# VH-VL binders against Uncharacterized FAD-binding protein C1783.01: the designs that were tried, part 2

Target 1, 263 residues: Uncharacterized FAD-binding protein C1783.01, of Schizosaccharomyces pombe (q9us28r162to424)
Amino acid sequence: YGIFAAPILDVRVLTNPGAVKRTYNLCLDISKYPLLEGKDWKIGGSFGIMPPNSDAEVLHLAHLLKIPQHELYVTKVLRTNGGRWPTIWGEDKPRCLYTSLYHIFKWCSDFISKPPTKSLIRLLAEHTLNPVEKSVLLALSDFRQDESYCRICTQSCVTLPDILEAFPSCHPPVDHLISALPQLMPRWYSISNDPSLANKRLEMAFTVQEYHSPNGQSRTGICTGFLEDLALAFLKARHDGSLANKKFTVPMFRGVQQNPFAK

## First folded at step 4 (VH-VL)

Design b08 (from a03 with heavy chain G107L S108Y; framework fv_alextatug)
Fold by ESMFold2-Fast, scan of step 4:
Structure b08 (fold): chain C 263 residues (1-263), chain A 126 residues (1-126), chain B 110 residues (1-110)
Amino acid sequence: as target 1 above (263 residues)
Amino acid sequence: EVQLVESGGALVKPGGSLRLSCAASGFTFSNAWMSWVRQAPGKGLEWVGRIKSKTDGGTTDYAAPVKGRFTISRDDSKSTLYLQMNSLKTEDTAVYYCTTDEYEVYLYGTYYFDYWGKGTTVTVSS
Amino acid sequence: QSVLTQPPSASGTPGQRVTISCSGSSSNIGSNYVSWYQQLPGTAPKLLIYSNNQRPSGVPDRFSGSKSGTSASLAISGLRSEDEADYYCAAWDDSLSGYVFGGGTKLTVL
């Protein structure tokens, strides 16, 4: 229940071409949102969006992990300890899940917006064959090296794919990796209109967050990048006259959700 | 509008083979997950199997009674879904429906059948 | 027999509210969402409810769905003669790795 796929009704580009930032307004249909009432639907109220990783990023990670395409999409029963991972934040699914590695990487795993934790880097080191590469990863994961970790990983916006590219002898087992990956977290947005029950629409504005990879390539934030991709696809479909044949939805929910396992 | 048109149904002897087709129009077939659902005369609905979009891996899943005997495939250039049926049994006698199979990822793999064709009849006897 | 259990028949008079039950287990209804389908005599099934309680465009609000634990229900308010049909519930089953249907309920409008 928790997460609702809200249809996009309209998209507006709020910034001029060539502006230093790109800002969009989205109009979402919340007419079918379960339990449509409450204090969260006021101007200045908040709601969450659960951003998926892009297909390009998921396929790139799969390539780096040497996962053949047929294995990536196979649906199989996965189990978690304590009802935790791998699940979408805020949703309470049984400890036994019927899903695929594609689904886990796309909807449940944060391998883009945060640097790998020291624990994850330690796991990577344990599965690195080149002694020199292994020693570098071990040093970086050392509990005494907080300053080095912050400088190299946090301040430089290093991602798991970046580490796998930089350390080509690193081949972690996929099952060990997915249990160590951080859960994808929602991003919070303000309601920019006052959606009454009669209006049943929610408006939001967002600015695309950009940063640079360690190699200087431009990257976008996971949620704002996802929303920009949807906005641009919607605008293209409107221009092409194909909106009636396509669905554009934002996975969202009202207010702050509690840990689903605390019930 | 969305339309699904099944064809290929026929009378076949036990142990025989038959290929069903489903011609799709009115939506972007290449993005759709597709299923086959059957209904024996006077009986209820029974899911046969599905095929995912190529973007989602193009993988197939089958119900236990048909696994190993039936194969689902798709031709996105022709917007056509296929069901290859081998080693047919009398209990495979049914109307076979082509459906669009919506996989709602936001709701943890919620599955439901948006659109249905009119069906094509397969009779396995003698 | 069917993995999901429905009563084989149900009946009501015009204007009445009728409810059709669907019982499953933890591997299907207990873990996954429920959809409902209406099959008029001699026609293909039509989607009536998805994701436990959602209506597709064109389905009147007289039809509603609900789920509690391992069971689901379809409620039809303001019953009309045109509602006379077979109704099927369905859900994904984790243990079978496949979609399962109920046995169907024949609704008669008296």
Scores: ipSAE 0.000, ipTM 0.414, lowest interface PAE 14.9, mean pLDDT 81

Design b13 (from a03 with heavy chain Y106W G107Y; framework fv_alextatug)
Fold by ESMFold2-Fast, scan of step 4:
Structure b13 (fold): chain C 263 residues (1-263), chain A 126 residues (1-126), chain B 110 residues (1-110)
Amino acid sequence: as target 1 above (263 residues)
Amino acid sequence: EVQLVESGGALVKPGGSLRLSCAASGFTFSNAWMSWVRQAPGKGLEWVGRIKSKTDGGTTDYAAPVKGRFTISRDDSKSTLYLQMNSLKTEDTAVYYCTTDEYEVWYSGTYYFDYWGKGTTVTVSS
Amino acid sequence: QSVLTQPPSASGTPGQRVTISCSGSSSNIGSNYVSWYQQLPGTAPKLLIYSNNQRPSGVPDRFSGSKSGTSASLAISGLRSEDEADYYCAAWDDSLSGYVFGGGTKLTVL
């Protein structure tokens, strides 16, 4: 069901400076949530957030895929039913969607929160020109090699950009890649207050999830990293006195755990 | 099912003008990007230009040899594509094809011509 | 003259595998997808391959495409007399902001 852009009203840092983990509280304005009074809002209930990939990650992926800058932002017509590709987002009726590669990578594709599937690695192998690189990717995609896949990809938190950097002769067609990429899924958060008894404000707390890349770089979870970036930007705007001139929103929806793009 | 019918080809003197038409049927013309491609006698294919759907801005792009002389336009109410050719040169002598452009987001960076008309002949001679 | 370079002719016998090359630069084939068109004598061109290696409905699997760097190739296996035609490659060119075609290859089935 519909995604709502909930304005951020307040941000509180809940952890001390230099703490091992960073925790934040966000206060969101839900007063204009569609059919607000028809929703079951209560403390301990859940809601979904649809996290986008950062612009830096999208541009990095585009660079690795050698997508020309002009093509990244061009609006194209996607014929969902009766076109060359399967219907996206669970749609069963024919229609034309108008979107760009930038939008698909930013909002619709999960290429950093989990390792590429064996089927995706197989696709990459098929478009890898160096025989040595190809043989490694074919071995990782082999259905009989679950332990190697788990050790090298899952336990080392390998992402699609990591593989494209490690295998420079790999040049998958963007159309094939998009068909193989998993969809970005919502993350679920608990309601920390009772909004039905408050001024139509939803409070939530989150702790930033951190892990290390195969090369030892510190990385954050897709949703908690996105929320931390928003929280820090909000706090900076408040400090700079520019808060009234800026809009900070969280893409969210109320419901059970399911695809927010499903009809 | 899909039909593209070009018309308007004629014999014209150098410096003259001519307008070509392409009548489209069997698909939703208003959503389609359209191109003109030409072929000189005994020669290869040469892209002339394209026009995007109005939803995608209705903008046009042209090959260098025709830029400033040719104008592509569309009338969605009549499902018709036009090519206005001005300041015609002998080098413009060709069969002109009307084509539909496939523009799927899943084929990013892909620009290809799915359906073609049978063409209309333009001869520029003194 | 063409921006993309194809051999002017190619030939083969029935049942043979033939390949047609298409060479470009970083601004066209190197950065964009390649499509191929078949033109039978006296007819309009027909889409044969799109997005480097994809076949539209109705094109037999004897036809295949590939791309490496700034070059593309069309392969025709199990050659038949009906395959005698002109073949054209095409790609978008970023520097020209337009679509460019190869010069065409006349395929003769002996």
Scores: ipSAE 0.000, ipTM 0.396, lowest interface PAE 15.7, mean pLDDT 80

Design b18 (from a03 with heavy chain G107M S108Y; framework fv_alextatug)
Fold by ESMFold2-Fast, scan of step 4:
Structure b18 (fold): chain C 263 residues (1-263), chain A 126 residues (1-126), chain B 110 residues (1-110)
Amino acid sequence: as target 1 above (263 residues)
Amino acid sequence: EVQLVESGGALVKPGGSLRLSCAASGFTFSNAWMSWVRQAPGKGLEWVGRIKSKTDGGTTDYAAPVKGRFTISRDDSKSTLYLQMNSLKTEDTAVYYCTTDEYEVYMYGTYYFDYWGKGTTVTVSS
Amino acid sequence: QSVLTQPPSASGTPGQRVTISCSGSSSNIGSNYVSWYQQLPGTAPKLLIYSNNQRPSGVPDRFSGSKSGTSASLAISGLRSEDEADYYCAAWDDSLSGYVFGGGTKLTVL
């Protein structure tokens, strides 16, 4: 693995204004991709994108956890212990992490794309002071919960911030929480051109995934939402003439897409 | 084309103060982490300190020899980085380089200096 | 004082392979990635290698980096006269909460 910040060279909107599905094409500069084995590219191959959580989502989580803004950016030295502590994707050996809570939440933690696991809900329950709220969280974390109840949580796309808002007496210690948060995983995309011929450009297309929160709020998928934000920012910068002074990059790496059932 | 141009270097007496500037162009300054690195005559490189982007909190870090005496700041509207040096010592005599810092968040602990200016010379002597 | 240890000098003839070592500890090279910088006489340093073994655009493939445990190495194959320069390794140090450089190696091409 090695994550490369690939500059965006061009953005094309592939769908008509007002369409229910929004699709974009991104042209990425891979001419400076690091010299690693297998750096060659071909149409039909795959590559990974590491989607960060948005700054708005990170700040919202910090607010719910009552982390002062200045503490978010303090650099900490953390030991990783396999999958227990925050781990960068692809890192399998214990090491010292020199990082901040901001970076852990932005790049290492998946608290948006899936509902909290039963283990994480159990941790939240243990740090919930209101007896009624605690009993609800304990019930949600119980392995004997009926299928319909579990499906409701999954179908409603409940996130960690949603739970923290719904259970205001829940105050998990940040160090316990970060050890329980799932790792942010790459999303895989197909190469839609033959970049070997151009030897500097990678083309990809993506369709924005949308869903609704329990309260009816419109939300986008973590990776497709991130990519759409970049695409729109690029188009705005092109329109207002500021592209020369701005850098839009996609954090990506070349790799072989693994069987979804392989571990 | 990325360019960093340092200025403000001068001859100063021990105990004096001096402010260095670094004018940046060719990239989005407001998104960049920036560092100062110095090099004493005939000696090696020594990191002075850094400042993060406003988006990443705008916080600063300093090497032990300069902590409490030097302050790094930035003006994103002018794409300019500053180094305020107080209580100068003869050991602060060096060429001071402005750098753009890459911090690879996906590989925590990866920190390197992507682009360098040509440097500005500070001489502290009586 | 430099925190990372490099040999003060190295030499080779055109076409030779030369290796420059950089030794640290568990708090720096052992826990963090290594970068390398080239400083030609009378010029500012420039990035040669980052993330242990990655090359930025414009750096020839005859330059390569490696890391093992608490030590790192820069290898220069097919040595040329224009490679005569000072070379520095660097890494973040967890115990110092700061970036540290090696003492530098003056490479002479004979």
Scores: ipSAE 0.000, ipTM 0.401, lowest interface PAE 14.6, mean pLDDT 80

Design b21 (from a03 with heavy chain G107Y, light chain N53R; framework fv_alextatug)
Fold by ESMFold2-Fast, scan of step 4:
Structure b21 (fold): chain C 263 residues (1-263), chain A 126 residues (1-126), chain B 110 residues (1-110)
Amino acid sequence: as target 1 above (263 residues)
Amino acid sequence: EVQLVESGGALVKPGGSLRLSCAASGFTFSNAWMSWVRQAPGKGLEWVGRIKSKTDGGTTDYAAPVKGRFTISRDDSKSTLYLQMNSLKTEDTAVYYCTTDEYEVYYSGTYYFDYWGKGTTVTVSS
Amino acid sequence: QSVLTQPPSASGTPGQRVTISCSGSSSNIGSNYVSWYQQLPGTAPKLLIYSNRQRPSGVPDRFSGSKSGTSASLAISGLRSEDEADYYCAAWDDSLSGYVFGGGTKLTVL
């Protein structure tokens, strides 16, 4: 598998309590990372992180799609004759995917970092029973009406769950939805130390990105929110003495190019 | 391009056994989920059971009327699907069709039967 | 006995629109996709509609599928004599962990 689960060795909070932005330093163990012959890590180089959706977001989407919790975790086979396969970015694409809906929503699908595409909104419209709701979704999905889409969806940071909440007669079939969802993409970070000199320890810093939902709730960026959740959980486990009983890893891969494990 | 050819249908007595075969060609059999569907004379279609590809776990599912009596298996090296029928009853009299799900969107609750064979006739009578 | 309920027969004249219903429950049509099959006299069934409304290559636009709640419908517009056949709906049933078929509808073109 092309994505490496790098253990977190240390977490440092770089900003003072109450600062307007929160910044953290993570120290990762890359000693077991599978390096290609003749390659090494360098200061100022880049690496990718694959950010999963939070469990809260996955469960909320499942609730809106009326997926019973017990069914969410059942292993299923997903096949498609076109469009796209729901895979973790950077993995070899199998002819079929043997996985759970939980796994697909958590690791493979981007339903919170950007507004739904016009094609996805069109799919939602086709599965909306209320004629008024359907007409609104059809108008938003019309490629000729970019101004309305930009104003309503992009500028207001609307997500797929937001649309499903706003249009209660919309009941898209789960497998059609999965085939239409954008793939979760990696986020790129700079190496802030020289791992070759630091016994294969990689250090990175990140600042949490925040924005507001259409109803005014605070939301975090998918990757920086994920990393902050890991950082805070690590610090809590260290404080309460449970660190040895827990494993914190960052799903990452080396490279300054497109994912080297994908091709 | 896709062809499914069933064979093995015969007249058998109640309580007897029979094995049906389905020879597949024109697609990558090893990747396909395969099903058996039957149709009693002058009656409608009834799903018998399915087998998933080995890549997808190779598991089988059966309709209640045949559960415990029928077994579906596959030989990917020969691109052949089998239905082993034991403890046959008069109500098992039907044309048995071999079907595949191919080239389409679905997940483990597979939704449709893409290609069908011509069927093979099984008659259970004294 | 069929789990999904279809009318046993339907009829129309050339050029008319006919609709064939398929009624189920929350465990089958209500939760899963519906497919439709056409069986011409003396032949094996052929896939006509999959995933509620999708047509495979070679199936004319005259055939359309829809689903509402626990029921599905097959509509045939511009009816032709060659459409005379038995039509079956099917869906996965979560409670039975298996596929279920409708009893079939014999369509007669008068």
Scores: ipSAE 0.000, ipTM 0.380, lowest interface PAE 19.1, mean pLDDT 81

Design k02 (from o02 with heavy chain F103S W104D; framework fv_ozuriftamab)
Fold by ESMFold2-Fast, scan of step 4:
Structure k02 (fold): chain C 263 residues (1-263), chain A 123 residues (1-123), chain B 106 residues (1-106)
Amino acid sequence: as target 1 above (263 residues)
Amino acid sequence: EVQLVQSGAEVKKPGESLRISCKGSGYSFTSYWMHWVRQAPGQGLEWMGGIYPGDSDTGYNQKFKGRVTISADKSISTAYLQWSSLKASDTAMYYCARGGYDSDSGYYPFDYWGQGTLVTVSS
Amino acid sequence: AIQLTQSPSSLSASVGDRVTITCSATSSVSYMHWYLQKPGQSPQLLIYDASNRATGVPDRFSGSGSGTDFTLKISRVEAEDVGVYYCQQYSSYPLTFGQGTKVEIK
């Protein structure tokens, strides 16, 4: 089931300027949303959004991996669904895709929403050239180091780029890394209106999630940060009178809500 | 089309300083590692260290760390290997080599080599 | 540091002979490369990542191996193959080379 690019019709800032938390309302056009055999695939009052990683985060990761600029955008053949490359969410059959490292990092890989797994850290250790750095990564990946892993990685909100910065001799092969990276998953949002009464307009509200990096810098959640960037760009285009010449869309779909504890 | 051109042979006395160069052309200089490899007379190859010119990130063989400095000048696509005080034991052929890039293996193979710079240190 | 030991240290072969060179590592190696240094010349890449031939390298050259034991083979040696062959590991700092295998042609 495909992802729909829902046009943004309106943006409202729900919080006062300078508020501790920032909340926005988005009005989306779902009039062209496809139905599966005359029925919405999504059940209940929620829908999914597929957030991309920001260009800044993708370029930063590429820089840390020392990927030449040219190689980042070269089209490659990628086998999915249990092959060498990660399966794209929502695929029901294996296939060959023609894509780039840029596309894989932007749309298909989750390297910022949670810390690397112990399995991924073990892979990084195996490709770390400095013996001291390698020993630290091996210790963190040890199945007996749950306390250290939780304290250092989970509670400090460590990301893959953070680890690559802290361990500069770590240079994993790109294909091994991509195979080990978690798939970027949808985020689920509540419908704030009744679309049947609102002429196929969907309204949603979201509050920007913020946290601090290990070095104290402010960071936003992947989906709420993405949505805030779109909201601010829309508002700027409306203010500047350039809205008619720009397209703002939210990559969304309707479907059954994932159970957080489901296997 | 990729070419690495090194500076000419040097004859020096112990205690003197020296800087030799390796100029890259035909590729994006800032996008690939540049490594230095030493070969003493009649001996095999020995890795000294490397630099990624895009951000000046370096790696050194501990044996040479503090004895030599590896640097690069992006504006002229040139990498350098420098000694503050030469010893007779530094007499060797010095090669620069590009760390190649392949999306499957990263930047591991040394795919292009300079012609070498012979450094002779004697009294 | 990972030490690489090549066998033999030198050999003399006749044109058309099969030549086998081995490289043994003190620890498991994830990436092993092979280079040829012809007399008076810079080293050149022959094989990368154990078994892949570099661009322009004749198909008589082949590489194999994993873990600690790697092999370079020349199926039918030619006069132009004279030189010193080096293995190199890219798994741990410092990067290291084998001591070299000198191949001479009768």
Scores: ipSAE 0.092, ipTM 0.630, lowest interface PAE 7.5, mean pLDDT 83

Design k05 (from o02 with heavy chain F103Y W104E; framework fv_ozuriftamab)
Fold by ESMFold2-Fast, scan of step 4:
Structure k05 (fold): chain C 263 residues (1-263), chain A 123 residues (1-123), chain B 106 residues (1-106)
Amino acid sequence: as target 1 above (263 residues)
Amino acid sequence: EVQLVQSGAEVKKPGESLRISCKGSGYSFTSYWMHWVRQAPGQGLEWMGGIYPGDSDTGYNQKFKGRVTISADKSISTAYLQWSSLKASDTAMYYCARGGYDYESGYYPFDYWGQGTLVTVSS
Amino acid sequence: AIQLTQSPSSLSASVGDRVTITCSATSSVSYMHWYLQKPGQSPQLLIYDASNRATGVPDRFSGSGSGTDFTLKISRVEAEDVGVYYCQQYSSYPLTFGQGTKVEIK
């Protein structure tokens, strides 16, 4: 439904080795994209990509939350309640979902693209066992402590995993945490070619976004990092002669600032 | 099935060192907390501390911090409680217990317990 | 440290009686668990997070409460329920237990 797994047909590295920025071109197969009657792709139009969190980030978060491996992958019955639980791509109606914590963290939860809100930090403080750690988190969540929050969390690009690492006695219930995490949202890209003239092929270019963690480690943006990982994996498979045995796809949908689930 | 098996009873003199063990089986040892709980003769339960074997993260009751060491060897799925110098007041039954997991209810209910190790310290 | 006080410290009940045990904390507790230690045995989990029955625990056991006051109820006590009941908090370090409530069946 609405989200299509577009096969990668080709990858080009647009920047020289050692360049300050890394830029790639992806050629996607949209020949099987389910278009409604009267619709078509246009040069200069936009499309969305649903970027998953990396497996490394998901497993790291699960480790910090001390979720047993067997619980991470088991299918659970979850009821959505008008946005309380992950709605899976913008669903607002109550429904019974069959999914795993792994899929919720990978596809539905944004825990790395921005710092936790003060309300989320307050939730963390309420579930912090060490009194010293709890007092620090309570101070950061205080509405009168904007300077400390801005300096420590916003300017230093602190993520939820960063906070859980810094406050090891913090053990929030996963259900409360999931309900408080923002939904993972699509990123928008421009069509750089005319797909009708290019045998139903969509071309896109992207530049990897980088920033530094509080401890100085390099991090990539959620969507551009995801796309770079796919690009590099495709190039390696081509070099190794194993492209025919591997499938590389980009989760995307046609859109112009409209609900992607309405087709 | 989940099972916690503790080492046998110990009789020691004040000043001696001791290490007792708790071996887990039937589950992913590195994915759950292992806690130590003592019970002095005729008394109630007292939490001593715990360890998460996956990263060796520990929490101690301040009453016992510096008096005991909690450790784990994940290669043999075994947690340890160690004294460098025993006192008569260390006479007690010692239990290990696994910190369970439920994403809706939170962590650390002690869902499985070892059979206990009786430690007697006397001259 | 959060101190937990149980009431009563001991009680005698007849088979079929309703038993109520309370646990009061010196400060608000996020999560409260209940355990039963039968004579000569290790403790076993009865109730976790105030009101959830552990696997295999009969439905005659129920828990309730929030904040500083928690209650464990046995709707119709059985002979096998004899033992010492403990509440336990995991809201802050150190983790603490109540002093225990001894239940004897007459």
Scores: ipSAE 0.245, ipTM 0.662, lowest interface PAE 5.7, mean pLDDT 84

Design k10 (from k05 with heavy chain G59R; framework fv_ozuriftamab)
Fold by ESMFold2-Fast, scan of step 4:
Structure k10 (fold): chain C 263 residues (1-263), chain A 123 residues (1-123), chain B 106 residues (1-106)
Amino acid sequence: as target 1 above (263 residues)
Amino acid sequence: EVQLVQSGAEVKKPGESLRISCKGSGYSFTSYWMHWVRQAPGQGLEWMGGIYPGDSDTRYNQKFKGRVTISADKSISTAYLQWSSLKASDTAMYYCARGGYDYESGYYPFDYWGQGTLVTVSS
Amino acid sequence: AIQLTQSPSSLSASVGDRVTITCSATSSVSYMHWYLQKPGQSPQLLIYDASNRATGVPDRFSGSGSGTDFTLKISRVEAEDVGVYYCQQYSSYPLTFGQGTKVEIK
């Protein structure tokens, strides 16, 4: 089962300017989606979206890891340090990976949607040179320190980039890091129309998930933020008359036949 | 090491069908666009179209849409360019090239190229 | 479609000369790439996203520009640089190439 790039046919803003929550409706072209005989889309059915990390987040992570921007895009053999291979959800696990760090960070790695796990924090501690900084990371990664982990990481919505900023002596090797990062997972959405009546258009609604960083900056969820960026870009292209010359697609797949054990 | 290996030269008569191939190795075949570029004798480069093998999404230059078919076989990491009926004007060098490594944009360069397949169509 | 026009269409240079090639687009381009096709060979990537050198490309090659006007420069041309240079826009479909600039060494 592959991921399908569904063209955006229309975008509608469902909420008024200044509303507490922002909600959008997307109309997607599923006319070319590869369906097996006897399978159909239906109202109330589900589908998955594979949200990429934004280019801004990928470049920020690369900066914190001291990876030169030009090195991000070089295709090379990537080796893990005993961990999983970084792959797109649903792909077969390769014996070796020939790709770029940009691709791995953009499509294969979840470093934004949840706080780093205790295991990942332990890896960071092992590569932290300052004894004080190392001690703090070791304490956060201790399996008996659930209250501290919850308060400092989970409740404060701390991300991997936040930790790298807070602990400047932390320099994890990239091969260790990519083997330890969680796989980027699909987000599931309900079909809000009956595509069988149109057999070409799928409608979905989504509300942007927002939270605040430890320093008070507003942040959006990985998938809803990605979808909002696409929606706003589509609306801008429609307004300025450039819609026919631009490609707006949502990477998606139908919910039936998915692997429930991918995690 | 990334390699794109194309099928050998072809000599055909007008009206014949033909399929040429481009086999990718050393990278995740389904994660990158594969494009076809044509070069008529003594002329410049012309984009024909491309395919994203992961979902079989295709993009065509309208000049070639309906005259050629672009496809891919994931199981053998091979992309194809096919004609149902060749014309003398199809005589050209055909290159495959790897495109963007992300799903949506395909906006980054053709970083690896095949060696080319020379197609000669004459009576 | 975005049409790309290169200038000059051809040039003859001596080893050590500075070579400048310009690519002009009919509308604004977000991503411009440059390729070199040496005689009898496949095209090879030189510069991507206007100004970034591809892996293995000598530092005598540089790119610049934005919007509709882009430039490729060779600070000190070598005999091995003979070939046809192409600009390519990757901003919208159909993807297009310039007509090419033939560089010969005398």
Scores: ipSAE 0.000, ipTM 0.389, lowest interface PAE 18.7, mean pLDDT 82

